# VHH binders against von Willebrand factor A domain-containing protein 7 (VWA7), part 19

Target 1, 194 residues: von Willebrand factor A domain-containing protein 7 (VWA7), of Bos taurus (Bovine) (q0v8j4r314to507)
Amino acid sequence: ASSLSFVLDTTGSMGEEINAAKIQARHIVEQRRGTPMEPTQYVLVPFHDPGFGPVFTTSDPDSFWQQLNEMHALGGGDEPEMCLSALELALLHTPPLSDIFVFTDASPKDAFLTNRVESLTQERRCRVTFLVTEDPSRAQGRARREVLSPLRFEPYEAVALASGGEVIFTEDQYIQDVAAIVGDSIADLVTLPL
Key: E = the ipSAE of ESMFold2; O = the ipSAE of ESMFold2 at other seeds; V2 = 0.75 times the mean of E and O plus 0.25 times the DockQ between their complexes.

## First folded at step 13 (VHH)

Design f1 (from q5, 13 letters changed; framework vhh_ozoralizumab_d1; at its last look DockQ between E and O 0.89; V2 from the best seeds 0.57)
Fold by ESMFold2, look of step 13:
Structure f1 (fold): chain B 194 residues (1-194), chain A 120 residues (1-120)
Amino acid sequence: as target 1 above (194 residues)
Amino acid sequence: EVQLVESGGGLVQPGGSLRLSCAASGFTFSDYAMAWVRQAPGKGLEWVSYISTGGGKTKYPDSVKGRFTISRDNAKNTLYLQMNSLRPEDTAVYYCAKERTPGWYRFDIRGQGTLVTVSS
């Protein structure tokens, strides 16, 4: 009954994050193959500024893997992004008791959706885990006298908390290793009772 | 015209204290969150503290937590930073920053800043 669902930031800086998603997907698929926990559906929702979607769904793990392998980073702005809109789409297409993984290097452009997405994670009984590669302590914005808020990732933290997931900050060069470790742990967790 | 004027910097010995002020004008001060940021010589900007519109929520990075206190007086249109137990690594130009638009998570620096030098 569960889904393996990925929400991917496809901006031009996201090559390492896309590769990390491939690694995590492979770990989870292999851990669940032939078990009652094998996902019945796979969901992929890309996003960038200003676009997000479309939703890609399949019941075939090989088709899902191929879609991920063909995905490439796109050009676009690096902050903010339509992450919560893409996550909402993923939640609407994800069956209950599923894990959703979000890969991004930026804070959301659509933070006004935070409460709606929190509620939806609880209604759909989905756990949302964010893997974020931007340094949360970064202060310099795009313009010389523009400063990034230290609170800019609070929307992700709120959604993760409401869903029972987490926000993991890591550097670009380590995201593949972190994704593999998180994938192994979450595959184990999905087999736990209700 | 939005203006932010920082003051209160100076030369101080390690372990000392300073209180920075930021006089705000040209906007309704109480409608906006405020922050302090700093730039050490040869380094990038580092956020130092944040305070919500009414003062009910504050945030600090670990580098200054427990030593620095942000506060605001909305009646006087003034933002403050109390800096205690100062260390040489606190040496920087300190800027007052105004929230641009609520919910955008962006702040603007408008003043020249005030230099804090912690030495000896």
Scores: ipSAE 0.478, ipTM 0.792, lowest interface PAE 1.4, mean pLDDT 83
Fold by ESMFold2 at other seeds, look of step 13:
Structure f1 (fold): chain B 194 residues (1-194), chain A 120 residues (1-120)
Amino acid sequence: as target 1 above (194 residues)
Amino acid sequence: EVQLVESGGGLVQPGGSLRLSCAASGFTFSDYAMAWVRQAPGKGLEWVSYISTGGGKTKYPDSVKGRFTISRDNAKNTLYLQMNSLRPEDTAVYYCAKERTPGWYRFDIRGQGTLVTVSS
């Protein structure tokens, strides 16, 4: 049994990222419909500063689609978020050998969880792919004299590497196209066991 | 109390070199990662380089990789940026930045910066 799990940043201008998650889910569900590889469970964990969750799980793809359609962007902008906390929660509710997709426009503020999340991805045998719509070279923080570290995305890179996934940086206007390509690629990588 | 004083900027022709310095005081310099950032007039800040507490890890964006070298002398409380093969697009005010809290991914600017102008 496998699941399709989404961890979604609901801050600021995340409308494009939410729509990208819908497109990716549609590609994966449509390709796997009626096959042995069809996900048996769907998991959704939203996050923002200062909170994350609740977890939504369902075995019904139509209910999952409806839940995604009801997602709304909140305020907060480019502030660091509780991404790793939400990902941990998703991992705890995701059966082994599943794909988890994380959509965010910000670096994590809970990076102290990095090693724990790495270990959990390996224990659960889940592949984690991050789609990030922030330019990793950007330095400007919220205050004029605050600077964002160029290392701020290393926690995502570490988790992705440990899980066999990747971190993809793109712009808001391209996230939907990138999500579709990633969805198609993951569907192509399914290996029939026998 | 924390003070960072940048120096070494100036006018230089394309292809030239400059060495920037940042004198640090008011904190234990060797406990903190340091960085250089720059700002062209009317534009936002961008990363130029990063160096870990002991100097064993450095990072550069592709735009300066191979041309710029960050270094630090923890005995002298000084951060350096060696800038070679300078281009007109390197024109900016350069600031050194101090890691706020180790491992928290935030840095702070405290000085006025030093202006680098690359023009023929």
Scores: ipSAE 0.453, ipTM 0.770, lowest interface PAE 1.5, mean pLDDT 82
ESMFold2 (binder alone), look of step 13: mean pLDDT 86; pTM 0.875

Design f2 (from q5, 13 letters changed; framework vhh_7pa5_2; at its last look DockQ between E and O 0.88; V2 from the best seeds 0.59)
Fold by ESMFold2, look of step 13:
Structure f2 (fold): chain B 194 residues (1-194), chain A 120 residues (1-120)
Amino acid sequence: as target 1 above (194 residues)
Amino acid sequence: QVQLVESGGGMVQPGGSLRLSCAASGFTFSDYAMAWVRRAPGKGPEWVSYISTGGGKTSYADSVKGRFTISRDNAKNTLYLQMNSLKPEDTALYYCAKERTPGWYRFDIWGQGTQVTVSS
């Protein structure tokens, strides 16, 4: 009855994040195969400035893996991105009581959706975990006079908190290792007694 | 034409206090979140503090929490930074910054800044 759902930023800077999603999917599928906690549905929603979607959904883990393997970084974009729009779309296509993983290096352009997405995660009882490869303390923007606030990621923190998930900040070089650890932790929690 | 004018800097001894002001004009001040940013010699910008449009939300860098207080007076179009218990590492050129688009947390520096020097 559960799903494994991925929301992926497909900008050119996200090659490591796409690979991390592939590794995490392989870990979760193999650890849960043949158990009561094996996902019955898989959802994938890409996003890239200026757009997001389409949704891809399947009941076949091999089809899901193949779809992920065919994804390519689509070139540059500007921070911020349409992350919350993509997440809303994923939540609408994800069955209740599921895990959703968001991979991005950018803050959201659509933070006005934060309260709506928070409510939807709680209504659907989905846990949302963000893996973010941007240093939240970076202050220099793209323009000389532009400065970035560390608060730019608060919408992700609010959504994660409301859903029972978290936001994990890491460097590009470590996101594959972090994704594998998150995948192992989820499998361990499901396996261990309450 | 957006204008931000910082003032109130100077030289102080460690442990001293200063209050920075930022006079805003050319836009509706109460519609925008504001921030303080500093640049130490030879370093890039460092975010210091944030205040929401009505002043109901504030945030601080860990290095200044408990020592600095951001405030705003929307009737006077003025942003403030009260700096207490100053340390040599607070030495920097301080800028106020205006949020470009509400909710994007991208800020622009428009003024020349005000120098704060903590020494001796």
Scores: ipSAE 0.457, ipTM 0.806, lowest interface PAE 1.8, mean pLDDT 83
Fold by ESMFold2 at other seeds, look of step 13:
Structure f2 (fold): chain B 194 residues (1-194), chain A 120 residues (1-120)
Amino acid sequence: as target 1 above (194 residues)
Amino acid sequence: QVQLVESGGGMVQPGGSLRLSCAASGFTFSDYAMAWVRRAPGKGPEWVSYISTGGGKTSYADSVKGRFTISRDNAKNTLYLQMNSLKPEDTALYYCAKERTPGWYRFDIWGQGTQVTVSS
């Protein structure tokens, strides 16, 4: 009765994150095969500037796998993206009592949606986990005079907390290992060195 | 043209206090969140503190919580940082920074900074 739902940042720096989503999906499917917890539906929502979506849903894991394999990273880097808009769309199309995994390397540009998304996670009883490939303590921005605040990730922390999930920060080179560990367990996580 | 002018720095003994000011011009000050950022010799920038447009939300780096207080006066277009119980590790150039886009928590430095030196 559960869904496996993925919200994927498809900017040009997200190639490793897309592969991590594939690894996590495989781990979850294999661990839950033949049990009552086997996913019955799969949801995928990409996002990038300027847009997000469309939502893709299927009951067929092979169709889901094919959709993931056809995704291509686009340009963008570490600029803010419409992550919360994509997550809202995913929540509206994800059955209740499901896990939603968000993969991104950037903070959101649509933080005004934070309270709306928090409420939606609680109404639909979905748990949201963010895998973020950005060092939250990084203060030097792209431009010489730009400074980044760790507050930029507060919207993700708020949504994760409201939903009973978490925000996991890791480096690009380790995200596949982290995603595999998260896929094997819903509890404690071993974080790889930076 | 955006301008931010920091002042109020100086040399002080450990345990001392200073109040920094940042005079803003060239933009509608009350529409933007503001921050204090510091740069110690040989280091990159370090985020210090944040204040929302109306002053209702503030935040501090762990290293300064309980010792520093950020405030703003929107009528005077001025940002402040009250620094108490100063330590040698607070020695740095201090800059005020303007949020580029409301709600993004990404800030720009426009001024030359004001030097704070805490020495035994």
Scores: ipSAE 0.533, ipTM 0.823, lowest interface PAE 1.4, mean pLDDT 83
ESMFold2 (binder alone), look of step 13: mean pLDDT 85; pTM 0.862

Design f3 (from q5, 13 letters changed; framework vhh_7pa5_2; at its last look DockQ between E and O 0.86; V2 from the best seeds 0.00; counts 0 for: pae E 2.9 > 2)
Fold by ESMFold2, look of step 13:
Structure f3 (fold): chain B 194 residues (1-194), chain A 120 residues (1-120)
Amino acid sequence: as target 1 above (194 residues)
Amino acid sequence: QVQLVESGGGMVQPGGSLRLSCAASGFTFSDYAMAWVRRAPGKGPEWVSTISTGGGKTYYADSVKGRFTISRDNAKNTLYLQMNSLKPEDTALYYCAKERTPGWYRFDIWGQGTQVTVSS
């Protein structure tokens, strides 16, 4: 069985990323109708600063759509986010041998979890793909005196590499298109049964 | 109150060298990663280099790798940047910056910077 598993950054700037997750979900469902790869489970784990979760799981696509439509930005202005904590929860609740998609515009606040999450992706044999709407070369932080290093995204790169996935950096205006392309590619793949 | 005071800038010909210093006070220097950041005239900030709390790990922007060396002396609360083989494009106001939280790689500028001018 396959899962449509999403880890969503719900900070105040994430409207386009939530819409991208909806687009990807629609594409996967449309592509997989009536095939062995049709999703039988949907997993959603939101995150923000300082919180993450709870995990939401369902076998009913209408319940999943309702939950996703109720997602709203939890503004606070704080960067980075609790992405790796949310991803850990998603890994524990996603069927093994599944794909997990992470949508965020920020680097992780909880980078100390990187090694644990790497190990869990390998134990669960889950592939993790990050769609990130932050320019990794951006050096100006939120405040005038704050500076950002491109090293801030190394935790995502490490997790993606360990899991066999990737980190895709794109702009806000393109995230929905990129999500659709990634969703189409995965939906077209046929993997050998375990 | 956190204070960072940069010094050691100046004017130098292309290919020359300078060593920048940053005197830190108002916090436990050895507990924080430190960075150098530069701002060319009329431009936004550019991250240049980062050094871990004990100095065991150093990181550099591609534009300065092999030419710049970051170091720190935790007993003297001082951060350094040795700049060799300087180019006109290195002309900028250089700031040292303090990491907010370990592993975040987000840094705060507190000082006025020190000017580096590379001119032929």
Scores: ipSAE 0.345, ipTM 0.734, lowest interface PAE 2.9, mean pLDDT 81
Fold by ESMFold2 at other seeds, look of step 13:
Structure f3 (fold): chain B 194 residues (1-194), chain A 120 residues (1-120)
Amino acid sequence: as target 1 above (194 residues)
Amino acid sequence: QVQLVESGGGMVQPGGSLRLSCAASGFTFSDYAMAWVRRAPGKGPEWVSTISTGGGKTYYADSVKGRFTISRDNAKNTLYLQMNSLKPEDTALYYCAKERTPGWYRFDIWGQGTQVTVSS
């Protein structure tokens, strides 16, 4: 019933984040291998500008590793637009009581979905953790005339809090180290008696 | 064509007050959150304040909280910033900015700004 589920921003800037997802997946799978808590399902939902999906699911860890290894940054676009839409798909395909990890460098254009995704995390009883490679205080956008507000990440905070997870802001050079630490913490929590 | 025209800047002593205005045209003003941003000489932009579409929610950078008040009049397509207890570090070119997409909190500057200079 348990799942290892990833929502991955695949825009051109996300190479280190994809590698971080691979590292975290390896830690979680190795810790659970041969135990009753070994993942029985793997879920992957990519998103980019302007699209999201498709959902990839498998019960075969080798197929999951192959799918992750075939992922490449697709380039183009401003910030990735449809993170909450991709997360919604992941929630619909993830068994209850699972952890979902979201990797992105950008705030969501589809923020109008925030309340719906909050409710879905509670219905599915899934914990959502965001790893975001961006400084929320940065005010200069990519275009000369564009200015960014720290409020742009409030949708992620709301979803994380509703689900019992968190939003972790880090730099792209550190994302792999942070993902490993988060993966170790999740593995430790899962080993508690239930 | 989107237009934002800032006004109301000037020179003021520390502790003084100014009220900035931003006249908006070329879009449905009430559909978008609006922001004030500032750029001090030789520095990058700083987000100052944001107001929701109906004016019911307001947000401020820590550096201006309690001293600045953002407001809007949707019938007049006008955004305001009341600045009280001004300090020398508030000296900057102030711009109003229009949200690109509702809820995204990414804003575009369209005008030339209005200069605020706080000097003893």
Scores: ipSAE 0.448, ipTM 0.783, lowest interface PAE 2.0, mean pLDDT 82
ESMFold2 (binder alone), look of step 13: mean pLDDT 89; pTM 0.902

Design f4b (framework vhh_rezetamig_d1; at its last look DockQ between E and O 0.84; V2 from the best seeds 0.56)
Fold by ESMFold2 at other seeds, look of step 13:
Parts: C-alpha cells; sequence; structure tokens
Structure f4b (fold): chain B 194 residues (1-194), chain A 121 residues (1-121)
C-alpha cells in the first residue's frame, strides 16, 4: 500500500504552485485508479516563513483534495525557505514505496539536512520529485545587491537523485501544465514490468 | 562594517590576462567559512557569475569560463583575487566582488563598488 505525499511552499508567491498541486493530485489519482499503485494514504505538509507543518494525513482522496482546495498562500516569506524540514516531516509520515512531490519557488535555507533527508528517502523507499518555479540560471536576487549562487538547488538535486526522482524547473505560468505531465509520466513509470 | 574593494587595471589588451584583487577590511576573510565571489555585468546585460572560493579553498567556476578562470585567497593580505586568461572584447564588464551572506544559504551580497575593465586593442 502506497501513499501520495505533497510538500507545498505556501508563501504568498505560491498561488499557481498550489493550484498545480491540485491538478497533479487529480491526475495521479485518476491515472492510478484500479491499479496496484493506487494510493491508500495521502500526506500534506505545508511550509512557509518561518516554519513548516503541521502534517495532514488521510486515507480518503476526497478529504485530501478538499484540504488542498482550501489551502491558500499565507503571505510572503524570506528566501530561502525551510523546504527540507518539511520534506523530512513528510518522509517520517509516508509509508514506503511512495511518491512525494515538492512545490517551491525558492532554494532551501536548511541545506544542512540534505544528508539526513537523502538517507530517509532510501530507508523509506520513497521517490521525491521537486517542481521549482525559480529560474536556476538567474544570478540577480530579489534585493538589488543580492546574487544567487548557481549551486543553490544542489540540495534538492541530491535528494532527488538519492530517491530516484528529479528536479524540474519551470515558470509560474507553466507549472500547472508541467505538474499534469509529471503526474501522467510518473503513473506510466510505475507500471508493472512485462 | 566589513567592506570589500576591487582593485586592478581598467584596461587590458586582448589575449592577455585580466587580474583583479578584492581587499577585505573591517573583518577577517578567514573568520568563518564564508565563500567569496567574483561577478560581472557586461554592458547592457545582466549579472553573470564568474566563480567563488571558500576559506577552506573549495572553488566554483562558471562552466563557460572554467578553463580561463582562477580565483585564489591570500589570508595574510586579507584578499581574494581573480585571474581571467585569454581575454577578448566579450570580457569587457563591470567586475564586482561579493561575500556569502550566510554559509550554506547560497546567497551572496555585492559589497564592492565595482570596477570597469575594458578589453581593447
Amino acid sequence: as target 1 above (194 residues)
Amino acid sequence: QLQLQESGPGLVKPSETLSLTCTVSGGSISSSDYAWAWIRQPPGKGLEWIGYISTSGKTYYNPSLENRVTISVDTSKNQFSLKLSSVTAADTAVYYCAKERTPGWYRFDIRGQGTLVTVSS
């Protein structure tokens, strides 16, 4: 029995990402209905400045969708964010052989957790996919004299690699379409062997 | 109170090596494991990473420049330096030195005023 888990950056800039998570959840549930990979548990962990959580879990896909649908951006926060802390919490509540999807527009400020989170993905046999709406080639930060390291997403890439997932970069206006495609692709990827 | 100041020649001939030094004052370059960076802005373009070096000596160089870039630290002079070899007119830019804001957060602050380097015959 597998779980579908979402880790959502809910800062004020994340309205389209929250909608993309709703679209992806709908696609995954519909694509997996009636298969061995149909989720039996759903996990949701929001994060925002200054914190993360609480964990929401349910066995009912309608309750999960309702929770996502009522979720709203909670205001602006500092970049970077506590993404890995939220992901760690999700991993601790997600049964093995599950997919975890992370939606964020920011690099992490808790990168010291990278090795711990990598270990958890492997212990839990969970695949973690990140959907990131920040342009990784952007050098100019939001503040005038702030410069963004080109390596700032390495923690996400390390976690994704360790788990067998990936990091997907897209723009805000396309994230909903990308999330739908990723949801369809993951369903195909976990099809039973020939 | 910590300040960074760029220094070096403003004019460099093609195929020569561009050399810049960033002097740190108001604090020690080695007081914590911060990274120290060089960034440039070509005329009419946005900021472009050159690379950085940490106090422990770990480096990152922009892959498009990697074969031409050397960044080094001299802790006894409280300085870090940039050498960019085999320059062309495309290397004309304002060059800035910057300091990592917090180790592990992957954010840098430009603390120098910038120095224009022109590559011209």
Scores: ipSAE 0.458, ipTM 0.766, lowest interface PAE 1.7, mean pLDDT 82
Fold by ESMFold2, look of step 13:
Structure f4b (fold): chain B 194 residues (1-194), chain A 121 residues (1-121)
Amino acid sequence: as target 1 above (194 residues)
Amino acid sequence: QLQLQESGPGLVKPSETLSLTCTVSGGSISSSDYAWAWIRQPPGKGLEWIGYISTSGKTYYNPSLENRVTISVDTSKNQFSLKLSSVTAADTAVYYCAKERTPGWYRFDIRGQGTLVTVSS
């Protein structure tokens, strides 16, 4: 069974990423209609500080579009979020052998879940792809005396690798184009802006 | 209320070892498994990670420093230290000690004032 499963960071900075998820979802459904790869289920799990969820699951693409259209970016910045908790919840509700797409601009605050989520991706045989709108080499945080670890995205990379997916870093202005390319199931993904 | 203070020589000769100590006061270095970090800012450049260590042994050392870096913790003195061997002029920088904000979040707060270390004859 095929599912289109999205894990969406809904912080205030994520408007472009939410739009990218909508465009990717529509593109996948339109391209796969009438084929064996047509999604039979849709899963959506939002996350933000301090929480994540609830899970939204439907077999009706119109209900899925409506739920996505009701998503709006919440207040907040690039603070760590509950991404791995949301991803775990998505994995529990996604049919095996499905693709899960994660949209975020921040590192996780629940990195202690990394090994558990890795194991779950392998048990469920789901491929997890992260689209991250952040420069992983940035050391200076938003606050004057805040420093960002160069290892802060390792949890995402570990989960992606364990699942057979990948982590793609890009900019806000390119996320919609990158998401469309990823949605075409291209074997060699191209990271914009190049 | 927790305070960090860098100490050590401000001048180091080329090829020698740069040695700095960060003293923690207003709290215990071992009260939780925080990571404790060294960061530097070379003149005219942005912040550069040196590395970090926690009391449980979690570590990171910047590979670009050619394995010249050692960070250690002395819980009896409530201190952590940096040794950077075989220094050159490129190691001239303001050195800061920093504390992980929350274990596992990968965010650090610079809590020291910084100390300029100049590498020259």
Scores: ipSAE 0.475, ipTM 0.776, lowest interface PAE 1.8, mean pLDDT 82
ESMFold2 (binder alone), look of step 13: mean pLDDT 81; pTM 0.825

Design f5 (from q5 with R106Y; framework vhh_7xy4_2; at its last fold request DockQ between E and O 0.94; V2 from the best seeds 0.70)
Fold by ESMFold2, look of step 13:
Structure f5 (fold): chain B 194 residues (1-194), chain A 120 residues (1-120)
Amino acid sequence: as target 1 above (194 residues)
Amino acid sequence: QLQLVESGGGLVQPGGSLRLSCAASGFTFSDYAMAWVRQPHGKGLEYIAYISTGGGKTYYSDSVKGRFTISRDNAKNTLYLQMNSLKPEDTAMYYCAKERTPGWYYFDIKGQGTQVTVSS
């Protein structure tokens, strides 16, 4: 069974990310309507510092849209988050041969999970695509003497590569447009086993 | 108590070389990844080089790759930056930085830096 599985950062400007996920889901559902690849379930795993989860699953798209509408943004903009922990939960609840989309503005604090999550994407045969609203080349941190390395996003790139997906960096104002384009591209593909 | 002291800067002609040192104290140096960053006068910070705790992984920005070499001596608690083929664009204050939390790739500047000036 095909699912739409979303891992959503609940910090920062979560409203734009929730809208991007809704737009992407609508595009995928509309393009797959009447085909064997039409989504039959929806998975949502929120995350924020210091927590992640719970997992939400439904077969009803209206329940999924309602769950997304009830999400509440939390403070804590650029701080590292428990993204890979949330993604691991999503992988355990997503049927094989499905796409998982991760929406975040921050690098992971749980990068020690990278190898485990890579293996799980391959075992479950799920493709993981990250939509990240941050410039990875930004070196200036929150404090004047704080410096950010572009290497902070390597865990996302490693997981995406292992799964056959990608990491897309964009800005908050563009994330909804990017999500729609990515959704249209995925809807045009037939998933193949690896 | 935690201290990073940069040294080895100076005036050098284009095409020349310099070797920067960063003396660390007040923490277990070998437990932390280290970085070099620079700040040209009146401009923002630029992340230029990284080295892992044991030296097995390095990274260089495109602006310095092939010309600069980061290294560390964990027995002497010292980080180094060998800078070759220097260009006027390399003129900046150079800082070493300590990774705050292992694996996050967030770094903190602790010293006053050392000035590198590349000019005829």
Scores: ipSAE 0.679, ipTM 0.872, lowest interface PAE 0.8, mean pLDDT 84
Fold by ESMFold2 at other seeds, fold request of step 15:
Structure f5 (fold): chain B 194 residues (1-194), chain A 120 residues (1-120)
Amino acid sequence: as target 1 above (194 residues)
Amino acid sequence: QLQLVESGGGLVQPGGSLRLSCAASGFTFSDYAMAWVRQPHGKGLEYIAYISTGGGKTYYSDSVKGRFTISRDNAKNTLYLQMNSLKPEDTAMYYCAKERTPGWYYFDIKGQGTQVTVSS
C-alpha cells in the first residue's frame, strides 16, 4: 500500500505552489486509478516559520482533496523555513514505497537534520521530490547587503539523491506545468529521472 | 565591533593576476564560513566563491572556476581570493561576506569592498 504524501510550505508567498500541489494530486490520483500504483493513503504536512505540522492522514482521496482546498497561505516569517522537520514528520507517517512531494520557495532552517532525513528516506524506501520556486543562483537576498549562496539548497539535493528523487527549480509561472509533469509515470525519462 | 576590510584591488591588464585580502575582526573568524561576492558596475551581486570554517570545502561559480582560488588563514583572521587569468568581465567591486547563521548559507557584506579593474 503506497501513499501520496505532500509537504507544503504555507508561507504567504506560496499561493501558486499550493495550487500546483492540488493539480498534481488530482493528476496522480486520476492517472493511477485502478492500477497497482494507486495510492491507498494520503499524507499532508504543512510547514511555516516558526513551526511545522500537524500531520494529516487519510485513506479517502475526497477527504484529502478537501483538506488541500482548505489550506491557506499564512503570514510570512524569517526565511529559511523548517522544511526538513516537516519532511521527517511526513516520512514517519508515510508507508514504505511511497512518493513524497515537497513544495517550497525557501531553503531549510534545519539543515542539521539532512543526514537523519537521508537515512530515513532509505529506511522507509520513499522517493522524495522537491519542487522549489526559487532561482538557486539568485545572490541578492531580502536586504541590500544580504547574500544567498546556491549551496543553500544542498540539503534538498542530498535528500532527493538518497531517495532516488530530484530537486526541480522553477518559476511561479511554470509551477503548475512542472508539477503535472512530475506527477506523470516513471516512463518520462527526459523529465523525471529515477 | 564586527568588521570586514577588503583590500588588494587595483588596475590590471587582461591575463594578469591579483590577490585580494579580507581582514576580519570582532567575531570568531574560524567559526564561520566565508564567501567572496562581486558587483559589476550597474549590475547585481554575483556570488563567486565559498570556503567552509576549516577550509575543507570550497565552491566556485562557473564564471571563475579554475581561475580563482579562495583560501583562509584562521590564525590571521584573513580570507583570500587569488585571481588568475583575469578578464575584462571580472571588473567589479569585490566584497567578502560572513555567514550569518552556520549552515544556512546566508551571508552578510560588512565592508566597503575593493575595486578590481581589468583593462588594457
Scores: ipSAE 0.604, ipTM 0.848, lowest interface PAE 1.2, mean pLDDT 84
ESMFold2 (binder alone), look of step 13: mean pLDDT 87; pTM 0.880
ESMFold2 at other seeds, look of step 13: ipSAE 0.571; ipTM 0.826
ESMFold2, fold request of step 15: ipSAE 0.630, 0.599, 0.630; ipTM 0.859, 0.846, 0.857
ESMFold2 (binder alone), fold request of step 15: mean pLDDT 87, 87, 87; pTM 0.881, 0.881, 0.883
ESMFold2 at other seeds, fold request of step 15: ipSAE 0.595, 0.575; ipTM 0.839, 0.843
ESMFold2, look of step 15: ipSAE 0.673; ipTM 0.869
ESMFold2 (binder alone), look of step 15: mean pLDDT 87; pTM 0.881
ESMFold2 at other seeds, look of step 15: ipSAE 0.484; ipTM 0.804

